VHH binders against q9p7j3. Designs and how they scored, part 92

Target 1, 174 residues: q9p7j3
Amino acid sequence: MILPLFPETQVHVFVYENVSNCAAIHEQLISQNPIYDYAFLDAATILYKKQVYSAIIRALEDRRDEQMKTKTIHSEVILSLSPKTEISSAFRQFSMTKKSKNIVVVKIDSKLTEEEEFERLDKLVEGNRVEFSDEELQKLIDFKVLKKNYKLDPSTLENPLASILSSIALRGYS

## First folded at step 7 (VHH)

Design q28 (framework vhh_6qgx_2)
Fold by ESMFold2-Fast, scan of step 7:
Structure q28 (fold): chain B 174 residues (1-174), chain A 124 residues (1-124)
Amino acid sequence: as target 1 above (174 residues)
Amino acid sequence: QVQLVESGGGLVQAGGSLRLSCAASGRTFSSYAMAWFRRAPGKEREFVAAISWKGGSTFYTDSVKGRFTISRDHAKNTVSLQMNSLRPEDTAVYYCAAEPGYSLFDTASEYDYWGQGTRVTVSA
């Protein structure tokens, strides 16, 4: 996928359900294995495609402006999902954990086609690939987690899109 | 939540300039991406230009690149479109649009809020 604001940047987003090897993937991420250079998100935290794309665009803008707070563009995507600037908090709230069951995987600046990245990820992730769509994401979301991460009240929880996107856009600004 | 009102439209001769303004109101305006679209008589709505919430990223359709400049003023809650070297084919009703967060695409369906439009007529 190409973003109009960043036409030179290739972006791929994959969704996996019923993943059985999250603990093994987590170990590889802690070891900083370059084969696992992706943003691995817990699908329990993602409700909309726009939520993921907004975090990607925010991270790409921060990279362009030389304002990244983390070491990689993929880590910056994870940070950008959080309404707060604290890196460790963002990772605890949005990153895949050893206990995750469903994940969203983001790849930026791939030298591979989407199909080649699918083949590569299918070897790393032991789960069922599903479409990156609002319909599929809504089957995997945990509304209790979403409410906590974005501090939503009951009225905003019924239609949280604008609140979530504003939280991502306003991270670090009063 | 956001109300948009365009101004600055009018009649201008080919080669002339015109500045459109869009005034926005709403508690979350500073977190919104803004765009300009236009609709010529008998045609569908087409993308013209977009600007991110901070004003750091801009994107233009090929036919206006180098001639039009989009900018925003957070203090005034406005987004502007400076149109230079106008051509008769730029004749259209111009619409301001807003989306919470970042502009993802140059597609009208991605924008949640719209103004009523301002008419621009460029004579040969």
Scores: ipSAE 0.057, ipTM 0.511, lowest interface PAE 7.1, mean pLDDT 84

Design q29 (framework vhh_6qgx_2)
Fold by ESMFold2-Fast, scan of step 7:
Structure q29 (fold): chain B 174 residues (1-174), chain A 124 residues (1-124)
Amino acid sequence: as target 1 above (174 residues)
Amino acid sequence: QVQLVESGGGLVQAGGSLRLSCAASGRTFSSYAMAWFRRAPGKEREFVAAISWRSGSTFYTDSVKGRFTISRDHAKNTVSLQMNSLRPEDTAVYYCAAEPGYSLFDTASEYDYWGQGTRVTVSA
């Protein structure tokens, strides 16, 4: 995938359901194994494709402007999903955990084709790959988690897209 | 809720200039991406330019690069399109569009809010 605002940057997003080895993946992420240089998100926190794209673009803009708060572009994507600038809080809210069952995986600056990234990720993730689509994401979301992470009230929860995207873009700005 | 109202359209001769404005009312957020689309007689709606409300980052379709400039004014809650070196091919109804978020899309279906349009006619 190529984003119009960043046409030089290759972006791939993958969705896996029924992942059985999240604990093993989580251990590799804590140890900072470079093979796992992706943003591994808990699918329970992602409702829309636009939510992921907005976080990616925010992270890429912050990198362009030399304003990244984390050490890698993938960590910056995770931070960018959060309505707050607190790094540890963002990771607790959006990163996959050893208890996760469904995950969204983002790769930025891929030197590989999408097919080659599929091959690599399929060796790391023990689960079923599904389409990155609003339809598939809506099967995996946990609305209680979403409500908590974005501080949504009942009226906003019925159609939360605008609120979520505003929270991502306004992080750190009044 | 967001309402968009365009203004500034009119008749101009080739080589002339026009400035379109889009006034946003209701509660707008810095996170919105704002765009201009146009529809020429007998043609499909096409992307012209987009701007991030927060960062001011811009994106243009190739046919208008160097001729059109999109800008925003936070204090006035407006997005403007400065159109220079106008060509007869620029004749269209111009629409202002908004989507909540940070992504600058060139696809009309990504935008949730639309103005009613303002007509631009460029004579040969």
Scores: ipSAE 0.006, ipTM 0.365, lowest interface PAE 9.8, mean pLDDT 83

Design q3 (framework vhh_6qgx_2)
Fold by ESMFold2-Fast, scan of step 7:
Structure q3 (fold): chain B 174 residues (1-174), chain A 124 residues (1-124)
Amino acid sequence: as target 1 above (174 residues)
Amino acid sequence: QVQLVESGGGLVQAGGSLRLSCAASGRIFSSYAMAWFRRAPGKEREFVAAISWRGGSTFYTDSVKGRFTISRDHAKNTVSLQMNSLRPEDTAVYYCAAEPGYSLFDTASEYDYWGQGTRVTVSA
């Protein structure tokens, strides 16, 4: 995908359901294996395509402005999903865990096509690929997790998208 | 909930300038990406320019790049479009649009809030 605000930045987003090797992937992430330089998100936390794109745009803006708080663009995407500025909290809230079953994977700055990245990821992830679409994401979301992460109340549940995107955009402004 | 009100439209001669303004209601403006779209008589709405929620990123359609400048003032909850070197082809109703968080799309359906529009007529 090409983002109009960052036309020279390659962005790929992948969704996997029924992943059986999350514990193994988690171990590779903890050891900082460069082969796993992606943002691995728990699909239980993602409701909309716009939620992921908003976090990507926020991370790219922070990189452009030399305001990144983490070491990689992929970890900055994970941080940018959180309404808070604390890195450890954001990773706890949004990152894939050993217990995850469905994941969203983001790759930024890839020189490969989407198909080439799929071939690479299929060697790392033991699960079923599905379309990155609002329809597929809504099958994987955990609304209790979403409500907790964004502190949604009943008045915002009818339009959670606006509340979620505002939380992502305003991180650090309080 | 969010209201957008455009102003600054009018009649101007080719080569002239106009400044459009869009006032947005409430505290939530600072978290919203803002865009300008236009609709010429008998045509569909087309994207003109967008500015990110922080004002640090801007995006323009090719036909206005270098002639139009989008900017925002968070203290006044306004977004402006400075239009220079106007052409008869710029004649249209100009609409302000807002999207929570970002202006990463040049597609009208991605924007949740719209103003009523302000008319710009450029005479030859």
Scores: ipSAE 0.074, ipTM 0.525, lowest interface PAE 6.9, mean pLDDT 84

Design q30 (framework vhh_6qgx_2)
Fold by ESMFold2-Fast, scan of step 7:
Structure q30 (fold): chain B 174 residues (1-174), chain A 124 residues (1-124)
Amino acid sequence: as target 1 above (174 residues)
Amino acid sequence: QVQLVESGGGLVQAGGSLRLSCAASGRTFSSYAMAWFRRAPGKEREFVAAISWRAGSTFYTDSVKGRFTISRDHAKNTVSLQMNSLRPEDTAVYYCAAEPGYSLFDTASEYDYWGQGTRVTVSA
């Protein structure tokens, strides 16, 4: 994908359902294995493509402005999904866990083509790749998790997109 | 939630300047990305310029780069488009658009809120 504001930045987003090796992936992430340098998100927390793209754009803008709060662009994407600036909370809210079954994986600054990243990532993830689309994401979302993470009222839960995107945009500012 | 009203359109001779303004009303304007689009007679709506909610991130279409400047005033809830060195090809209805959140897009379908437009006519 090309982002108009960052046309030189390579962005790839992958969605996997029915992943059987989340515990093994999680172990590699905590050991900081460089092969796993991706943002691994729990699909239960993601409802829209725009939600992921907004977090990516926020992270890239913070990197450009030398305002990143985390060590890598991928961890900054995870932080950027959260309505708060607390790193530990953001990771608890949005990161893949050992118990996750469906995941969204983001790669930024790859020197590889999207197809080459597919081949590499398919070797790491034991699951079924599906299209990165609102339709597929809506099959994997957990609305209780979404409501809790963004503090959504029942009235806003019917159309939460604007509230979610505003929360991402307002993070870190009064 | 957000309503947009454009102003500043009019008639101008080639080489002249106009400043368009978009006034936003609503509680969350400060968290919105803002853009200008235009539609020339008989043509489709095209992207002109965008500014993120954090002023300082701007994006322009090639045909206006260097001639147009988009700017934002958070205190007044306005976004402006300064149009210099106007050409007959700039004749169009200009629309202000807003997208909740931090994203910038150059496609009309990505914007949720639109003004009614302001007409700009540039005479040869």
Scores: ipSAE 0.031, ipTM 0.474, lowest interface PAE 7.8, mean pLDDT 84

Design q31 (framework vhh_6qgx_2)
Fold by ESMFold2-Fast, scan of step 7:
Structure q31 (fold): chain B 174 residues (1-174), chain A 124 residues (1-124)
Amino acid sequence: as target 1 above (174 residues)
Amino acid sequence: QVQLVESGGGLVQAGGSLRLSCAASGRTFSSYAMAWFRRAPGKEREFVAAISWRGDSTFYTDSVKGRFTISRDHAKNTVSLQMNSLRPEDTAVYYCAAEPGYSLFDTASEYDYWGQGTRVTVSA
């Protein structure tokens, strides 16, 4: 998808369900293997396509403004999903863990086409790729996790979109 | 309940100016991205301009770039579209739209809240 604010930026988002090698991927991420230069998110934390796009836009704005708090654009995407500015907390809340079963993978500044990135990721991820759509994300979300991460009450939880997106937009302004 | 109400439309001669305003009521939109769309008779809805929730990032369709300026006032809960050097081709009903968060999209389906529209007629 082309982002109007960043039309030059290549953005690819992939969703995998029933991933069996999350422990191995996590190991590669901890060792900072450049082959794994993607944002690996736990799908249990993602309810909407707009949630991911808002985090990407926030990360790109922070990079443009020289206000990134993390080392890479991909780690900045993970931070940007959090309503807080504390890096460790954001990674605990949104990043893939050894026990994750479904993941959302974001690639920014790709030199490859979406098809080529898919072929590359298919070699790294042992799972089933599904469409990046609100319908598929709703099958993978954990509402208990979502509620904790964004501090949603019962009335907000029934229709959380605006609350989630404003939390991402207002990070650092409270 | 959230309402967006446009105002400022009217009849103007080619080369003239109009300023449209969009007022949000029922809820503050301080964290919302805002946009203007327009629909000419017999045509589909067309993106015009968008402004980020901070007000520091804007995006315009090529046909209005340099002529139109979008701005927002958080204290008054309003978004404005200053239209200069108007052309007969700018004749349309103009709609204000809002979506939560950082997303600046020129696609109508990305916007959750819409106003009723205000009519702009530019005579030759």
Scores: ipSAE 0.105, ipTM 0.532, lowest interface PAE 6.4, mean pLDDT 85

Design q32 (framework vhh_6qgx_2)
Fold by ESMFold2-Fast, scan of step 7:
Structure q32 (fold): chain B 174 residues (1-174), chain A 124 residues (1-124)
Amino acid sequence: as target 1 above (174 residues)
Amino acid sequence: QVQLVESGGGLVQAGGSLRLSCAASGRTFSSYAMAWFRRAPGKEREFVAAISWRGESTFYTDSVKGRFTISRDHAKNTVSLQMNSLRPEDTAVYYCAAEPGYSLFDTASEYDYWGQGTRVTVSA
């Protein structure tokens, strides 16, 4: 997948449901195993494709401008989903945990073809791959988690897209 | 709740210049990505240019690269399109559009809010 604002950057997004090995994946992330250099997100926090792409674009802009606050582009994607600038808060809000059931996985700057990346991830993740689409994401979202992460009120929760994207775009500036 | 109003259209001779402006109202304008689209007589709406919410990133359709420049002024809540070296095929109604957050693709369906349009006619 190519982003018009960053045509030189390869981006892949994968969605897995009913993942049985989240605890094992979490251990690999804590140990900083380079094989697991991806952004592993809890699908309970992601409602729209545009939410993920907005965070990716924000992270890429911060990398371009030499303003990354985290160590890797993948951790910067996780930070960029948060309306706050606190790294620890962002990771608690959006990263997969040992208890996660469904995950969204982002890879930036892959040296592999998309098919090769699919084959690699399928070996790491014990779950069912589904399409990265708004329809599939809406089956996996937890609206209580979404409301808490973006500070949504009841009137906004019925159509939260604009609020979520604005929160991502304005992180740290208002 | 963003409302967009375009201005600056008119008649110009080939090789001339025009500057279009789009004034936005609404509490969340500063967090919106903005774009210009155009519709020529008898044709579908096509992408022209986009600018990110911070104004630091821009991209253009190939046919206008080097001739058109998109810019924004957050203090005035405006986005502008400077059109140079105009050609008869640039004749169209020009629309500004806004979407919350970042402009992800050069696709009209990604934009939530639209202006009413301003006419640009380029004579030979």
Scores: ipSAE 0.041, ipTM 0.501, lowest interface PAE 7.5, mean pLDDT 84

Design q33 (framework vhh_6qgx_2)
Fold by ESMFold2-Fast, scan of step 7:
Structure q33 (fold): chain B 174 residues (1-174), chain A 124 residues (1-124)
Amino acid sequence: as target 1 above (174 residues)
Amino acid sequence: QVQLVESGGGLVQAGGSLRLSCAASGRTFSSYAMAWFRRAPGKEREFVAAISWRGSSTFYTDSVKGRFTISRDHAKNTVSLQMNSLRPEDTAVYYCAAEPGYSLFDTASEYDYWGQGTRVTVSA
């Protein structure tokens, strides 16, 4: 993945379906185990590749401008998915939980290749890897969760892309 | 629901300057990334410059770096392209494009909203 605004930043995004060990992963995240230094997202909240990329760009801009509100770039990605400034709310709504079944995993500033990160993540995640694509994401989304997180009305739910991306960009403004 | 209208094109001699403007309408315009593309006769659309919704990040194609400056004015809902040291090869129709959120790509297919274009002719 190349981001024109941050061409030297290494970014990897992975999608896993039918994950059986989300409770164990969640425990490691709560204990702040450095091996799990990734953004672990609930795939029920992610509809488009552009949604994830927009959150990553927002987080990278905030890091560049010394305006990060969280301690790590991966936590900042999670916050950046939220239309609101409340950190705890963003984590509650977008982070993987013990009950998650499908996850999206983001790694920024990796010193490993994509293949090496896959090897490492496959040891941590008990699930099936799928392509990071709009088609695969649309199989995993929960529209009730999406509607609640972005306050979508029924008329925008059929094609919510613009509303979601605008919400990410407008975090901290209204 | 974003609509884009370009202005400021015209005829200019090599070494001259032009300022293009793009006026956008819509309640959520301030959250849109904006870009300029151009199309020379007989060619496909080429990326020129992009600016993030905050205006804090800009990206340019190599052939215009140092000569062109993209900027935006949220109060007026406009994005501008200041073109200095113009060359005959800059002759093209210039298009304003918008994508909700951040500009992630320098490819035309990633932008959902387009203006009708404004013609720029640079004579030798």
Scores: ipSAE 0.215, ipTM 0.600, lowest interface PAE 4.9, mean pLDDT 85

Design q34 (framework vhh_6qgx_2)
Fold by ESMFold2-Fast, scan of step 7:
Structure q34 (fold): chain B 174 residues (1-174), chain A 124 residues (1-124)
Amino acid sequence: as target 1 above (174 residues)
Amino acid sequence: QVQLVESGGGLVQAGGSLRLSCAASGRTFSSYAMAWFRRAPGKEREFVAAISWRGGDTFYTDSVKGRFTISRDHAKNTVSLQMNSLRPEDTAVYYCAAEPGYSLFDTASEYDYWGQGTRVTVSA
């Protein structure tokens, strides 16, 4: 994926369904094992490709502007999905948990090709990879979780994309 | 709904300048990424320039870099395209487009809202 604002940055996004080892992955993330330096998101919270890309762009802008609030670019992606700047809340809302079943994995600053990252992740994740597409994401979303995370009312559920993207872009402003 | 209205098009000689403006209704505009696209007779729609809401970040297609400048005025709810050193190849209908949030994409399908266009003709 080429990002017009960050053409020098390698970005890969992977989607896994029916993951059986989320508890093991979660323990590795808590221990800060560098092999697991990715953003592991719960797919129940992601409805659109644009939602993930917007969070990535926001995180990269915050890194460029020396405004990162978390320790790594991958943690900053997780924070950037939230309409708030509270780190603990964002991680509870969007990151993978021990009980997650489907996950979205983001890698930034990869020195590997997409195929090489896939081979590496296949050793870490026990699940079925599916295409990163709006169609596949819509099969994995939990609308109750989405509504709660972005504080959507019934009228905004007709076009949640605009509301979600605005929430990501306007975090910390007016 | 967001409605976009372009203005500033016209006839100009090669080497001249024009400033296009795009006005949006309401306060919803302040959270939108904005872009300019153009379509020459018999051709497909081509990306020209984009500007983000937050960072003031801009992106231009190679053929206009150094000649065109995109800017926005939040108080007036407008996005402008300053076109300098115009060439006959710049002749097209110019469209303003808007996408909610943080997207700076050069792909027309990423944009949900479009204006009706303003015509620019550059004579030799």
Scores: ipSAE 0.012, ipTM 0.433, lowest interface PAE 8.7, mean pLDDT 84

Design q35 (framework vhh_6qgx_2)
Fold by ESMFold2-Fast, scan of step 7:
Structure q35 (fold): chain B 174 residues (1-174), chain A 124 residues (1-124)
Amino acid sequence: as target 1 above (174 residues)
Amino acid sequence: QVQLVESGGGLVQAGGSLRLSCAASGRTFSSYAMAWFRRAPGKEREFVAAISWRGGETFYTDSVKGRFTISRDHAKNTVSLQMNSLRPEDTAVYYCAAEPGYSLFDTASEYDYWGQGTRVTVSA
C-alpha cells in the first residue's frame, strides 16, 4: 500500500483467523524479539480498513515530527488506535493477548514484498489468513469491545466509522 | 454527518484561473480530511487534491502540482481549490469529498461523503 503523505513508506497489513499460538507470539513480543517486529492487534478491536490506515498515518506523522511516545513505529501504531495518549491503556485495549483468536498484523518499513512478508509470518502465526477487507473484519469484530474502547453510544454503534476515525485523528485533543 | 455543496464552476479560457469552493456542514467537519476529484467526459473519477483536517498537510496529483492550491477555512467550514494556468484537459465536473479523520488518500473509495459536483469548462 502507498500512502499519499508517505509515498516511500512500505505498509503491509495481514489478517489471521483461528490463531492457535497467540500465547507463544505474546511471549516473543514481551521479550522484544526483533523477528516479531510487527504491530500485533486483536481483531476483536478492528472494524474497518480505514481504522488501521488512520492509526498507521497518525503513527507515521508522529515519527516524522519526532513526537513518537513509544520506542518503535509498530508500538506507535497500537498507541494511535486509542483515543487517549496513555500507552499502557492503549496496549491493553488493542494489542493481541495470549487468549486472542483472531489478529491483525501491521508491518511498516518492510524491505520485503507482501508475498515475502506473508511467507515469513506463516512461520510465526499458526492460523488462517483472510483478506484485509471491511467484510472480513466485520466477521471478527467484538462490538462490546469496540463500544468500550471508543466510548460509543448505542446510536453511534450502528454506523461508528466517523466516530472511530475522529477519535484516532483527535487523540489528545478532544 | 457531513453535507457538501460545491460552487465556483464555469467557463474560462486556457491560461485563466478559477476558484472552486466547497461548503461543509456537520458536527464532525473539523475532523474531516477533504479532497477534490474530477470526472472528464467519458472518463472515470480521478483524484485532484486533498487537505488534512488541520490544513497543514496537502497532497496533489502530479498533473496539477504547481498550478492548483487546496486550502481550508475552519471558521467558514469551507475548502477551496484555486486553479491557475488552466488547460483544456482540466475540463471536468469537479467533486468535493470528505473522509472522517485527518488521513489523506487519493482513492475515491476512501471518501464517504460527496457533493453533487460543479462543472468547469476550459476553452481556447
Scores: ipSAE 0.000, ipTM 0.367, lowest interface PAE 10.6, mean pLDDT 83

Design q36 (framework vhh_6qgx_2)
Fold by ESMFold2-Fast, scan of step 7:
Structure q36 (fold): chain B 174 residues (1-174), chain A 124 residues (1-124)
Amino acid sequence: as target 1 above (174 residues)
Amino acid sequence: QVQLVESGGGLVQAGGSLRLSCAASGRTFSSYAMAWFRRAPGKEREFVAAISWRGGTTFYTDSVKGRFTISRDHAKNTVSLQMNSLRPEDTAVYYCAAEPGYSLFDTASEYDYWGQGTRVTVSA
């Protein structure tokens, strides 16, 4: 996948449901195992494809402008989903946990094709692959988590897209 | 609730320049990605240029790269398209478009808000 705004950057996004080995993946992330160099997100926090793409674009802009706050582009994507600047808060809000059941996985600057990344990732993740689509994401979202993470009120909760995208874009300017 | 109004179109000779402006009204506009599209008589609406909500990222269709520059002014709620070295094939009605957050595609269907258009005619 190539984003029109960053045509030189390869981007792949994968969705897995019913993942049984989240605790094992989490341990690999804590130990900073380089084969797990992806952004592993809890699908309970993601409602739209545009939400993920907006975080990726924000992270790529910050990398281009030499303003990244984290050590890797993948951790910058996780930070960029948060409406707040605090790194630890963003990871608690959006990263997969030992208890996660469904995950969204982002790979940036892949040297591999989407097919090859699927084959590699299927060896790391014990779950069912599903399409990265708004329809599939809406089956996995937890609206209580979404509301808390983006501080949505009842008036915005019924159509939260613009509010979520604005929160991602305006991180640090509140 | 966003309204877009274009201005700056006109008649110009090949090699000349024009500056188009798009004024926006409504809430949260500073968080919208903005784009310019154009439509020549009998043709489909074609992507021209886009700018991210922060103004930090721009992209252009190949035929206008190096000739057109898109920019935005958040304080004035405006987006501008500076068109230099104009060619007869640039003749079209130019439309301003907006999408909440980021523009992820150069596809017209991805944009929710549109202006009425401003006509640009480039004579040979």
Scores: ipSAE 0.013, ipTM 0.448, lowest interface PAE 7.6, mean pLDDT 83

Design q37 (framework vhh_6qgx_2)
Fold by ESMFold2-Fast, scan of step 7:
Structure q37 (fold): chain B 174 residues (1-174), chain A 124 residues (1-124)
Amino acid sequence: as target 1 above (174 residues)
Amino acid sequence: QVQLVESGGGLVQAGGSLRLSCAASGRTFSSYAMAWFRRAPGKEREFVAAISWRGGNTFYTDSVKGRFTISRDHAKNTVSLQMNSLRPEDTAVYYCAAEPGYSLFDTASEYDYWGQGTRVTVSA
């Protein structure tokens, strides 16, 4: 994927359902194993492709402007999904946990092709890869989690895209 | 949600200039990415230029780089396209488009809101 705003940056996004080894992956993330240098998101929190892309673009802009609040670009993507700037809160809201069943995995600045990255991830993730599409994401979302994370009211929940994207874009400025 | 209204189209001679404006209304306009697309007679809709939510970043198609400038006025909720050194091949209906959030896209299917279009004719 090429982002017009960051054409020099390689971005890959993968979706896995029915993942059986989330506890093992989580342990590797806690130990900071460099093999797991990805943003591992709980798919229960992601409704749209644009939601992920907006967080990636926000993180890349913050890196460009030397305004990152976290240690890595991948952790900055996780933070950027949150409508607020509290790092620990963002990680609790959006990161994969030991109990996650479906995950979205983001790789930025990969030196590998998408296919090579998939082959690598296939060895780390015990689950079924599905297309990164709005249709597939909408099968994995938990609307109760989404409503809580973005503070959506009943009128917004029926068509939440604009509200979610605005929350990501305006974080720290509203 | 955003409603868009274009203005500023007209007839101009090659080498001339035109300024198109797009007036937007909506509660979250400041977080919207805005773009201009055009469609020439018998052609598909093509990307022209885009501007990010605060105007910090702009993106242009190769054929207009250096000639067109996209800008944003948050106080007036307007996006403008300054078109200089116009060529006959710039003749088209120009459309303003908006996409909620931070992402800039050069594909029409990514934009959720569209204006009615304003016609630009460039004579040889």
Scores: ipSAE 0.006, ipTM 0.364, lowest interface PAE 10.0, mean pLDDT 83

Design q38 (framework vhh_6qgx_2)
Fold by ESMFold2-Fast, scan of step 7:
Structure q38 (fold): chain B 174 residues (1-174), chain A 124 residues (1-124)
Amino acid sequence: as target 1 above (174 residues)
Amino acid sequence: QVQLVESGGGLVQAGGSLRLSCAASGRTFSSYAMAWFRRAPGKEREFVAAISWRGGYTFYTDSVKGRFTISRDHAKNTVSLQMNSLRPEDTAVYYCAAEPGYSLFDTASEYDYWGQGTRVTVSA
């Protein structure tokens, strides 16, 4: 996918359901294995495609402006999903865990085509790939988790898009 | 929640200039990305230009690059489109659009808030 604000940046987003090897993937992420240089998100935290793209754009802006708070663009995407600037909190809220069942995987600056990344990821992730679409994401979301992460009340929970996107865009400007 | 009101449309001769303005109201406007779209007679709505809330990043469709400039005034809650070197093919109704946070800027369906439009006619 191409982002209009960053047309020279390759962006790929993948969604997997019923993943059985999250514990093994998590161990590779802790050991900083470069093969696993992706943003691995818990799908329970993602409701919209725009939510992921907003975090990607925020991370790319921070990289361009030399204001990244984390070591990699992929960890910066995870941070950017959070309404707060606290790195450890963002990772607890949005990163996949050993107990995750469904995941969203983001790759930025790939030297590979989307099809080649599919082939590579399918070897790393033991699960079923589904379309990156609002419809598929809505089947995987946990509304209790979403409400907690973005501090949504009942009035905003019925249509949370604007609140979520504003939280991502206004992080640090409160 | 957010209301958009366009102004500045009119009749202008080819080679002339025109400045469109969009005034926004609403307590959450400061977090919105802003864009201009246009619809020519008998055509679909097409993207013209966009500006991000943060950093003032701008994006233009190829046919207006170097001729049009989008700008934002946060203090006045306005976004403007300065149109120079106008051509007859720029004749259209111009719409201001807004989207909370960051969006896919060149796709009309990604914008939740729209103005009523302002007419621009460029004579040969």
Scores: ipSAE 0.012, ipTM 0.412, lowest interface PAE 8.7, mean pLDDT 84

